# VH-VL binders against GTPase-activating protein and VPS9 domain-containing protein 1 (GAPVD1), part 17

Target 1, 239 residues: GTPase-activating protein and VPS9 domain-containing protein 1 (GAPVD1), of Bos taurus (Bovine) (a5d794r147to385)
Amino acid sequence: SYLLQVLRYLIEFELKESDNPRRLLRRGTCAFSILFKLFSEGLFSAKLFLTATLHEPIMQLLVEDEDHLETDPNKLIERFSPAQQEKLFGEKGSDRFRQKVQEMVDSNEAKLVALVNKFIGYLKQNTYCFPHSLRWIVSQMYKTLSCVDRLEVGEVRAMCTDLLLACFICPAVVNPEQYGIISDAPINEVARFNLMQVGRLLQQLAMTGSEEGDPRTKSSLGKFDKSCVAAFLDVVIGG

## First folded at step 4 (VH-VL)

Design s31 (from s2 with heavy chain E101R W102Y Y103W; framework fv_rolinsatamab)
Fold by ESMFold2-Fast, scan of step 4:
Structure s31 (fold): chain C 239 residues (1-239), chain A 120 residues (1-120), chain B 107 residues (1-107)
Amino acid sequence: as target 1 above (239 residues)
Amino acid sequence: EVQLVQSGAEVKKPGSSVKVSCKASGYTFTSYYMHWVRQAPGQGLEWIGEIDPSDSYTNYNQKFKDRATLTVDKSTSTAYMELSSLRSEDTAVYYCARDLRYWDSYFDYWGQGTLVTVSS
Amino acid sequence: DIQMTQSPSSVSASVGDRVTITCKASQGISSWVAWYQQKPGKSPKLLIYAASSLQSGVPSRFSDSGSGTDFTLTISSLQPEDFATYFCQQYNSYPYTFGGGTKVEIK
């Protein structure tokens, strides 16, 4: 309605005219991002979609009390005290230390792959109830920005992915209590970190035509159901 | 559900050795480190050492390194602490204790304790 | 070895009082401290650990704070069942070491 036309106007006259529209979108402080957040948060069909998609996998994560799913070896090591490091991994610089750290990284990666694929499965299952108005906005962004010569196809798809995931789905994954997806369920530090990992990987998996990516997550990409996220984006864009 | 059951009290002469057992139940024995801690009557707690039941990796407090031997029997889910060359100052309650999580180094479940008295 | 100096060695308090126990490490141990309660004739019970919150089943009146070398265990409203000796433990470095203990006696 009126707000949808204002959002289209902001894509045309704020994002398209920017030197770096993707950075503007990700910062979340431009007029488009502010209005999009207000619109989507007030949209009943958006809350319905997010709840149908995220409630079950998030509740499963919260009751399971999983391990801290860090996949960066250096950050994983830094989580432990010097004595814990020696106990878990052995003497620093030894073959045992390297092997044990890699075993924990591999274990965490496998668990994170299973967790993200669970979220992807729920996303795929609930694509049919994705809000029509949000689908229209993403389609308008793709159409408008595809006409910009300085933007590669992959970059435009990345921006549409950012809108769907960074601006809509992933905030609800990371802060489900704020979005009303869960109620009266505590989220501890480990659960919050794992939800952030899920959000980060969902964004990476939806990328096409870009070689950009966090080196720490690159090894995991081949193990995910990547085609489901790409197919979801294509349906939303209007193909 | 989780239980650590230790062997009974022992009275030993100076110069002898003692072997205390700790039978674990209610969890996967090889998933948690087992620690040994002692407490002399009316005194504080003193850490002796730890063992990983999955590969028998051990780490000891240097004070006990030459006299303490930690072992496990995976088939019976039992941990053992042997202390040799006993002296009167070794009189204490000896506890086995489990990590809260595999890699944490604080103890969520403790055995009931085994009093070892060293006297002539 | 890292020495853990605990104070006071004993405290007498009434039900409902706020009790504070301090633990000082001889060198920096980040946040790697655990707290235990030991009742007469029983084994120690884990109360709190630095990397996560309260041990399951421990009342919310128990809390800890501090980092580096200075750590505090607080019991916000002392109950009769809190009569016990409390110990801190560092797990930053080998060997793991305990404080000397603080005996809480209910008046």
Scores: ipSAE 0.012, ipTM 0.539, lowest interface PAE 8.4, mean pLDDT 83

Design s32 (from r6 with heavy chain S57Y L100S, light chain S31Y; framework fv_rolinsatamab)
Fold by ESMFold2-Fast, scan of step 4:
Structure s32 (fold): chain C 239 residues (1-239), chain A 120 residues (1-120), chain B 107 residues (1-107)
Amino acid sequence: as target 1 above (239 residues)
Amino acid sequence: EVQLVQSGAEVKKPGSSVKVSCKASGYTFTSYYMHWVRQAPGQGLEWIGEINPSGGYTNYNQKFKDRATLTVDKSTSTAYMELSSLRSEDTAVYYCARDSEWYDSYFDYWGQGTLVTVSS
Amino acid sequence: DIQMTQSPSSVSASVGDRVTITCKASQGISYWVAWYQQKPGKSPKLLIYAASSLQSGVPSRFSDSGSGTDFTLTISSLQPEDFATYFCQQYNSYPYTFGGGTKVEIK
């Protein structure tokens, strides 16, 4: 297809020539990102892959009576009126209030970890049917950007992972009805938020680099099957 | 509503000490950590330390630990930062800032700043 | 100490433009980053915390993306009141550290 050659051209003349190609890619508004989105959305094998990977875990999420999986304590508190906060957490500023908020955060984090690992499991099961055309685009990005002296291998791998997750898989996780993964099933605000949390954490797991600074970051990442995401990228960029 | 009001500008000689006050109002003073941050003219922000007004617990940036002393007066809802052995590079605007929750450390309300000028 | 590196140091933009400011942490900080706006002669004002949570009263045109070590503050449609200096801050580890700042100036 001529679109593949245009995408390769944009990698070479838009992303490679940028002072920060990852920023351009992550913004999702550069010519490459726009054309990639249009190409992947029109690709039948991409829709088959996304449906095989995401339909079941998304439908399970929509049918199950799930909690709002907020893990930011302040945003979690803001979800509730002052009266509801008093009922759930006790007097604001008290030790009980902080303890109860942390208990809810911890509970939501555990549920979110289980959810994300479920999505990773489905991704692992369906890696074999990843679209050839998209595999080619990612491999072209890897090869082209690996030639740039100012970009470290880890940053190039991170950009390829951003393309796979931020630009392809995660949009379908967050907006499955728009990507044709589900039809006629209602998505309420709680379910939408939980899908957004899944998408955010899938992208976070793709990050590479220093993990040594914070015990919280180290502990959190250790709860996920992040090796499957790295293995997925390795298969995509050429085995 | 929430307000942090700092003491006025100070001019100090090298080797002296300065003590800046920050009077809090509009919230329960002992429920939030208070932080101190400085900014040299035209420069970025630098964290000095934090104090828990309830227990008096303090934590300092190691760069300032030997010279900075953070205290509070619960009866007047006032926090203090004292910086000793002043040198010219200590010339900066000093801010008090409230964390948004006692266990977190982003700063939701800031004082107006106190300019401390260190000159001979 | 965790070093927070902001780029660019300054950016020239027009009203209605999309402005992006990047912040890189020298170590993983998960999503424990906050963004502040500072106008000349004024105290910093909190815009965003926990990498994605918009402070009450802050316009929805401000957003953050990123996790781990790379973070981006985006102003989707720059307004006249948005010309200011912006700082990122990590609160993952002691000592808390700030980026060098990015000045958003009129083109």
Scores: ipSAE 0.000, ipTM 0.378, lowest interface PAE 20.2, mean pLDDT 82

Design s33 (from s1 with heavy chain N52D G55D G56S S57Y N59Y, light chain N92Y; framework fv_rolinsatamab)
Fold by ESMFold2-Fast, scan of step 4:
Structure s33 (fold): chain C 239 residues (1-239), chain A 120 residues (1-120), chain B 107 residues (1-107)
Amino acid sequence: as target 1 above (239 residues)
Amino acid sequence: EVQLVQSGAEVKKPGSSVKVSCKASGYTFTSYYMHWVRQAPGQGLEWIGEIDPSDSYTYYNQKFKDRATLTVDKSTSTAYMELSSLRSEDTAVYYCARDLEWYDSYFDYWGQGTLVTVSS
Amino acid sequence: DIQMTQSPSSVSASVGDRVTITCKASQSISSWVAWYQQKPGKSPKLLIYKASSLESGVPSRFSDSGSGTDFTLTISSLQPEDFATYFCQQYYSYPYTFGGGTKVEIK
């Protein structure tokens, strides 16, 4: 299509020419990112892929009586009244208070990790129906940027992963009704927040560049199946 | 099915103590706080205090802290409220009640109530 | 302590009527208010919590509104089984406190 050729042109003359093409892509404000979003949103095969991948895990999230999965300790505390804080955590400023808050944060992180890994699992199951035109775009990005001497192969792969997750899948995770993935299913404030948390963690996973003992890698990101994401990318590039 | 079953009515003299029991069934006893609330005949509700059955942590309404003692027996899934130094003004129906959500303080299940009469 | 002032103390109403009960907190409690129904000789029953969250099994004719210091419970179409005393409760801060109650009586 005409738009596919324009996207290839933007990879060549916008992303390749940038001093930091990954940063440019992640910000989502460059011409390539804007046009990619418009193109993918207009693709029927893309909608079919997103529905196959996301409908079941999103519906499971919506029908379960889930907790509000806040992982920031201060924001978590602010959700409770003073009486609830005393009941849940004890006396403010005490060691018990800090310990109990951390226990709730840890519990919420564990639930959120399980939830994100469920989404990654559905992604793996549905690689076979990934849209041909999007596969072509990702392959063009990989080929064009792999020819750039200043870009390490790991960074190019990370950019392709950013395109797949941050620019395509994650927007559909946080706004599934807008993308037609679900219908006649209400999304309450807790469910919306949890979907946003899933989207945030998928983006953080996509942005990880190092797996060698780095504190960033040893955080909650180390609990995800990174090999599944790598395998997905390899299938998309190769197919 | 969640049930809270309280002990029977008591008649006490001023200055004595009363101990009311509340036997829980149909749920995990240690997963929800237990509260005690009283109601004088024909009047409103007054909160006495709460207990966490998992570790026996208590919090009391200041009006009752010197006289009320909340305890639990995990082996029998039973909560107890003891009120000492009874006065005629303590004549009321005493209720045990469970939290709807373990961290909130609104009450989804209530015992049938125990009438405590204090006469002089 | 937070004082919960409930009005009116009693209402005479007929089946099918719309009944509104008001509850005022002496200080802001955000939306941390619950509503209970009590019939003579029985324990209270939870109706609404977390402002606008209807307890399981409670009919949709019961609703609430308000935030801060002013709250209302509305029964949109009164039924024979709704003749009872209603109480509001704040759970914003210790000690938890209840309103004085509103008795809904047959007209």
Scores: ipSAE 0.000, ipTM 0.491, lowest interface PAE 12.1, mean pLDDT 83

Design s34 (from r6 with heavy chain S57Y D99E L100G E101R; framework fv_rolinsatamab)
Fold by ESMFold2-Fast, scan of step 4:
Structure s34 (fold): chain C 239 residues (1-239), chain A 120 residues (1-120), chain B 107 residues (1-107)
Amino acid sequence: as target 1 above (239 residues)
Amino acid sequence: EVQLVQSGAEVKKPGSSVKVSCKASGYTFTSYYMHWVRQAPGQGLEWIGEINPSGGYTNYNQKFKDRATLTVDKSTSTAYMELSSLRSEDTAVYYCAREGRWYDSYFDYWGQGTLVTVSS
Amino acid sequence: DIQMTQSPSSVSASVGDRVTITCKASQGISSWVAWYQQKPGKSPKLLIYAASSLQSGVPSRFSDSGSGTDFTLTISSLQPEDFATYFCQQYNSYPYTFGGGTKVEIK
């Protein structure tokens, strides 16, 4: 497709020439990002890969009838009425209240870690059928950006992971009906929230090389199987 | 499919007690609070109390606290509401109702109701 | 106790009409209100919870608005199956309390 040639050109002349190519890629508004989205969404083998990888874990999430997997303590508290807070956590401002809130946060984090690792597991199982065209694009990004002296190997790998997760897989996780992965199952508010949590955490896995940002976010990321994501990238880049 | 099936109608004398059952199916019984609500003929709804089937923890409307007793039998997924010292004003349809999915005390599924008539 | 005052007590309407039912709490309840539909001889059925969330299987013609103390249930285009009594319920504070009900009757 001529779009593959244009994408390679944009890596060379848009991303490589940028003062901050990773920020440009993550913004999602540059020519490369727009054309990558268009190309991947129109690619039949990409739809087959996404369906093989995501249909089962998404359907399981929808069937499980799980509560909101909120891990921010303040947002978790705001989810409940004052009567419900009293029932679940006790007197507001007490040590018991703080302890019970933390127990629910910990429980939700454990469930979310298991859920994200489940999605990563399906990704690992289906790496063999990853689209050749997308594999080629990622390889071109890796080769082209690895020649830039100001970019460390970790930063280049992080950008390739951004392309795979933030730009390709995560949009389908958050909006599976839009991507044709599911067609006959409604997605309620809670399921959408949990899919967004999975997408958020998968996107944050792309940042693991820099180790900067919110301490709360860094703590949560330490519980995920980051080695599986690295192995996936290695297979995509190297064959 | 979630179902709550209640015991049949009761006719009781003033001063006696009544025990209504509510058999749950189609979901994990211990994961949801069970509530009891009554409705006098042609009148509105009145909340009696709630029970957590997992631990047996209960909360009551103060109006009923001295007369109502909520219990569960986890082995049969059945909730019970016992109301003592019955008066003619207690004549009502009594409902069991499941709490909402996310710890919220709205009621997403209701039993069919049990008519309790208190007459001399 | 939080008193839920519902109005009107009854309304006569025709198929296709827009029907609005109001519910006022005696003190602030944020968005912790649910709405139920009850047909004669049947148990109540949940329509809306948290002042805006439509229960699965409930038609989109049902909507809720409001926060704090004033809440409104709206049926945008009344259908034959909508003739019933409607109740609001607060779940902000113990004891949970219901409105007095609004009967929607055919003209």
Scores: ipSAE 0.164, ipTM 0.624, lowest interface PAE 5.4, mean pLDDT 86

Design s35 (from r6 with heavy chain S31R, light chain S30R N92Y; framework fv_rolinsatamab)
Fold by ESMFold2-Fast, scan of step 4:
Structure s35 (fold): chain C 239 residues (1-239), chain A 120 residues (1-120), chain B 107 residues (1-107)
Amino acid sequence: as target 1 above (239 residues)
Amino acid sequence: EVQLVQSGAEVKKPGSSVKVSCKASGYTFTRYYMHWVRQAPGQGLEWIGEINPSGGSTNYNQKFKDRATLTVDKSTSTAYMELSSLRSEDTAVYYCARDLEWYDSYFDYWGQGTLVTVSS
Amino acid sequence: DIQMTQSPSSVSASVGDRVTITCKASQGIRSWVAWYQQKPGKSPKLLIYAASSLQSGVPSRFSDSGSGTDFTLTISSLQPEDFATYFCQQYYSYPYTFGGGTKVEIK
């Protein structure tokens, strides 16, 4: 209760008064962002929601022994030793090398799109049990910032989506053991990387203005079910 | 279950050649490189070379390039290592090995070893 | 060729001791080192690969560390079944090369 009052105050006097409240929120270093994360991490109903939403898709990811889903060609190459590169891609600098690298990038991108859409599907299934306290905070932010003449409706909705994904859901996707979503299940390097990829792409889906983004990620955004994110926000604001 | 079964021990005279076989089972033979590694009695491991069973392409340790010949028979899932111009220093246990993943460069599945003794 | 130098050549330790085996590469190989265990009369067994991946069925008491040129294999609490010779291997470039081995003797 005390923290909810402070969060409302920070929306009114920190975010509303900022020349660019969305940039401030997305950087994650403002008082509102810090306190929101602290509050949500201590909230029992938030843990229940995150577990209901994320436990199953994360456990599936851990069990399936998936490939390392790197989509940056240079980083993908750097994961392999020079001897392994010769086996996978052929002679370095050849046309065949470039072709084989691109084939692996394309394959990984397709797998990553399917994985992210799986997480979005679970989010859609569990919107009905979203925490009341968090719903109230998001609604306060929407109401308060919608009164600001310099902010477009789409920008305010994007900020609310940033709060839900970047500040609440994505940290639990990347570190599910820290958030108590899974226990006694080791997360190897490949699984951790793939969870980080899912988190990164979910955060990109919050950027409805599309003025910022990785060029590689931007090309893939059209393949995701963005309508589910909008529907999720509508339920949170209206519920 | 992946298994690599090698031919029996050999005793050879200096200057002769030896051919060791390695029969693979429990996996798709052409999907993984086959490696050959030797170990002199009481000594460390020494990599001889590798062969891609699918295309027959080989890479050799330069030390053995002029004397070692790696081949495969896909119909029997068998790999062969022939070493010519044998010297007493070639006395060793010779292993065939494959990788955990086809592109890996480290070896989990090893044959039982074949002792080759070169004596006059 | 990349030379892999192991130390010590042998070590004697008691059950429950922490054992450390060191491997030094003659040039930078980033983290591309694998570790093997070989018991007398047996083929080598892969313990650790890709600089931190523990092979299936290998006890958690085995771990590794290091990057660049200096690498370490650690057995946190030595058990009787750990009597063996241990080898490091670089897979940075051809030809693949192994360390000279470290023999662990347990009482």
Scores: ipSAE 0.385, ipTM 0.753, lowest interface PAE 2.7, mean pLDDT 85

Design s38 (from r6 with heavy chain S57E W102Y Y103W, light chain S53K; framework fv_rolinsatamab)
Fold by ESMFold2-Fast, scan of step 4:
Structure s38 (fold): chain C 239 residues (1-239), chain A 120 residues (1-120), chain B 107 residues (1-107)
Amino acid sequence: as target 1 above (239 residues)
Amino acid sequence: EVQLVQSGAEVKKPGSSVKVSCKASGYTFTSYYMHWVRQAPGQGLEWIGEINPSGGETNYNQKFKDRATLTVDKSTSTAYMELSSLRSEDTAVYYCARDLEYWDSYFDYWGQGTLVTVSS
Amino acid sequence: DIQMTQSPSSVSASVGDRVTITCKASQGISSWVAWYQQKPGKSPKLLIYAASKLQSGVPSRFSDSGSGTDFTLTISSLQPEDFATYFCQQYNSYPYTFGGGTKVEIK
């Protein structure tokens, strides 16, 4: 395809020549990122893959009345007025206040872990129908950037995972109505926030770059199934 | 579905007490705070206090703390507001109202109101 | 206590008019304000709460804005059923306090 050759050219002459190709890719404003977005959005097999992968878990999220899954204690507290904080958590500055806030954070983390792992499970189930054109471009990125002496293997793998998750899958998770994944289903503020949390965590899993990474102590990312994301990448670049 | 039904109008003498009831139905009574708000004729709204039906915990507007007593009867899903040492300035419509969610501070369902007239 | 000053006290308007009601807090209350509609002889009805969320069943012509101390309720195209008294309420701190009300009357 002519467009696939242009994308390969941009990997060779824009990303490879950059002093920080991963930053360029993540920023999403370089020529490669813009053209990739246009290409993938116009690709029927990409829409079929995204629908097969995301429609079910997103609909389940929208149908179930879910809590607002904030996991940052300070941001969680800021959602409530001082009077509401006193009612929920007790006297500000007390040990009880800190304990009650942490209980809500822990509850929200457990729910968010289950939700993200659910999305990863659907991704794993649908890896077999990943678009051949997108598989080819990810493979070209891996091959071309692996030849760059200053880029470590982990960073190249992380960039390929960024392309798959941050540049392709996660935008559809956060805005499923814009990508045609969902139609005639309302997305309220809580559901939108939770979809954004899923997208954020999938992007963070992409950005670790660790295929064999041991979960770090006290890291929320250690609670997620990173091996499924690595396996997905391996099928895409090695298939 | 959700209904808050209040007791009927009262006429009281200065110095007496009044006890207004609010019977809730259509939801789990212990899952939402109950509030009391009054409105003098032609005037604005004034918050009296709140009660947690689950534990009986109360918070009062300091203006009413020494005269108002909020209670609940879980067996009948009924909330009560008692106001003592009545003055002519206490003439108002008294409302019970439910939090939108357990910890909220804005009210989605209101009783029909109970007119309390204090006259000598 | 936080005083909520509402203006105007009354406004005369026609169907189709844009109506603006303002509410001013005596101290900073972030965005912690709710708005109510009350028709003669009826209980107040919640319109807007929690960072401009529109209560279920409330028409989209109702909106609010503001933060800190200055808040506004807007009715973009007044309908016959909108002639009522409107109240703001702060829930930043105890005791909760209400504005004095704005009566929207037929011109």
Scores: ipSAE 0.285, ipTM 0.730, lowest interface PAE 4.1, mean pLDDT 85

Design s39 (from r6 with heavy chain S57Y S105T, light chain Y94W; framework fv_rolinsatamab)
Fold by ESMFold2-Fast, scan of step 4:
Structure s39 (fold): chain C 239 residues (1-239), chain A 120 residues (1-120), chain B 107 residues (1-107)
Amino acid sequence: as target 1 above (239 residues)
Amino acid sequence: EVQLVQSGAEVKKPGSSVKVSCKASGYTFTSYYMHWVRQAPGQGLEWIGEINPSGGYTNYNQKFKDRATLTVDKSTSTAYMELSSLRSEDTAVYYCARDLEWYDTYFDYWGQGTLVTVSS
Amino acid sequence: DIQMTQSPSSVSASVGDRVTITCKASQGISSWVAWYQQKPGKSPKLLIYAASSLQSGVPSRFSDSGSGTDFTLTISSLQPEDFATYFCQQYNSWPYTFGGGTKVEIK
């Protein structure tokens, strides 16, 4: 395809030549990112893949959970007025306050873990129908950028994962109505926030999966199926 | 909670260099880009550059590329900005700021700022 | 570089007033603008990003509108704690650029 050759050219002459190709890719304003978005959004097999992968878990999210899944304790507290905080958590600065806040954070985290693992499960289930043309583009990025001495193998893998998740899957997770994944289902502010949380965590899991030997990183993300994201990338790039 | 704690105020002579530190805590240091932004007294904000802590790769505002050097120490979760060949117009408060490492650049957490005064 | 022009440079207002701050980009930036509040002697605080997302803990009286080149921050009913300088920032392209700031001061 002519467009596939142009995308390959942009990987070699725009991304590879950049001092920071990952930031350039993530920014989404470079020629490669713009053309990739136009190509993927116009690709029928991409829409079929996104719908097969995302429709069910998104619809379940919209129907089943009304909780605002904030996991930052300070941001969680700030959502409530001082009067509401007293009712929910007790006296500010007390052991009870800290315990009750942590209980809500833990509850929200458990729900987010289950939700993200559900999305990962659907992704794993539908990897077989991932679009061939997008598979080729990701493979070209991996091959071209792996030849760059200044880029660590982990950063190249992270960029390929960024292309798959930040540039393709996560936009559809956060804005499924814009991508035609769902129709006639209302998305309120809480549901939108929860979809954004899913997208953020999918990105973070892919990124931090390359950080081996850090006990803190391992413990903080130990509840998620990090191996499935890595396996998804490996299937896509043919490894 | 996310915290960015910067080193203390500095007074420098023209032609010298300054190195400001920013110690991060409360999140995975390598998961977020770190940016440096300055503000001259009574003036607006000016972006200096960004660094990816996982790879150490940097992007600079062209105005500062020849004089600014951004580095990180992953073992201490600390980012550094060094500015060389200081001039009186470099007198400013210098901030480190965290960026979410997912395709948008807005600064959700800021350090408290470090005043750098350049005077003879 | 994308130039961000804020107006007015300062506005005198009373508690309860509606305050409107405008930011104009020298070229199209879609919706990729963030807004910050800075109080004297303090670091900037993120208020709004992606032209529709209110940062956690920011009161609902803050809102924004606009796309392309013209953007507006609105404070629907000014409170005592809102007297500060406000900045817009584009993140459409490098280098990231800020508006000159709008000081909201007591009448």
Scores: ipSAE 0.000, ipTM 0.407, lowest interface PAE 16.1, mean pLDDT 81

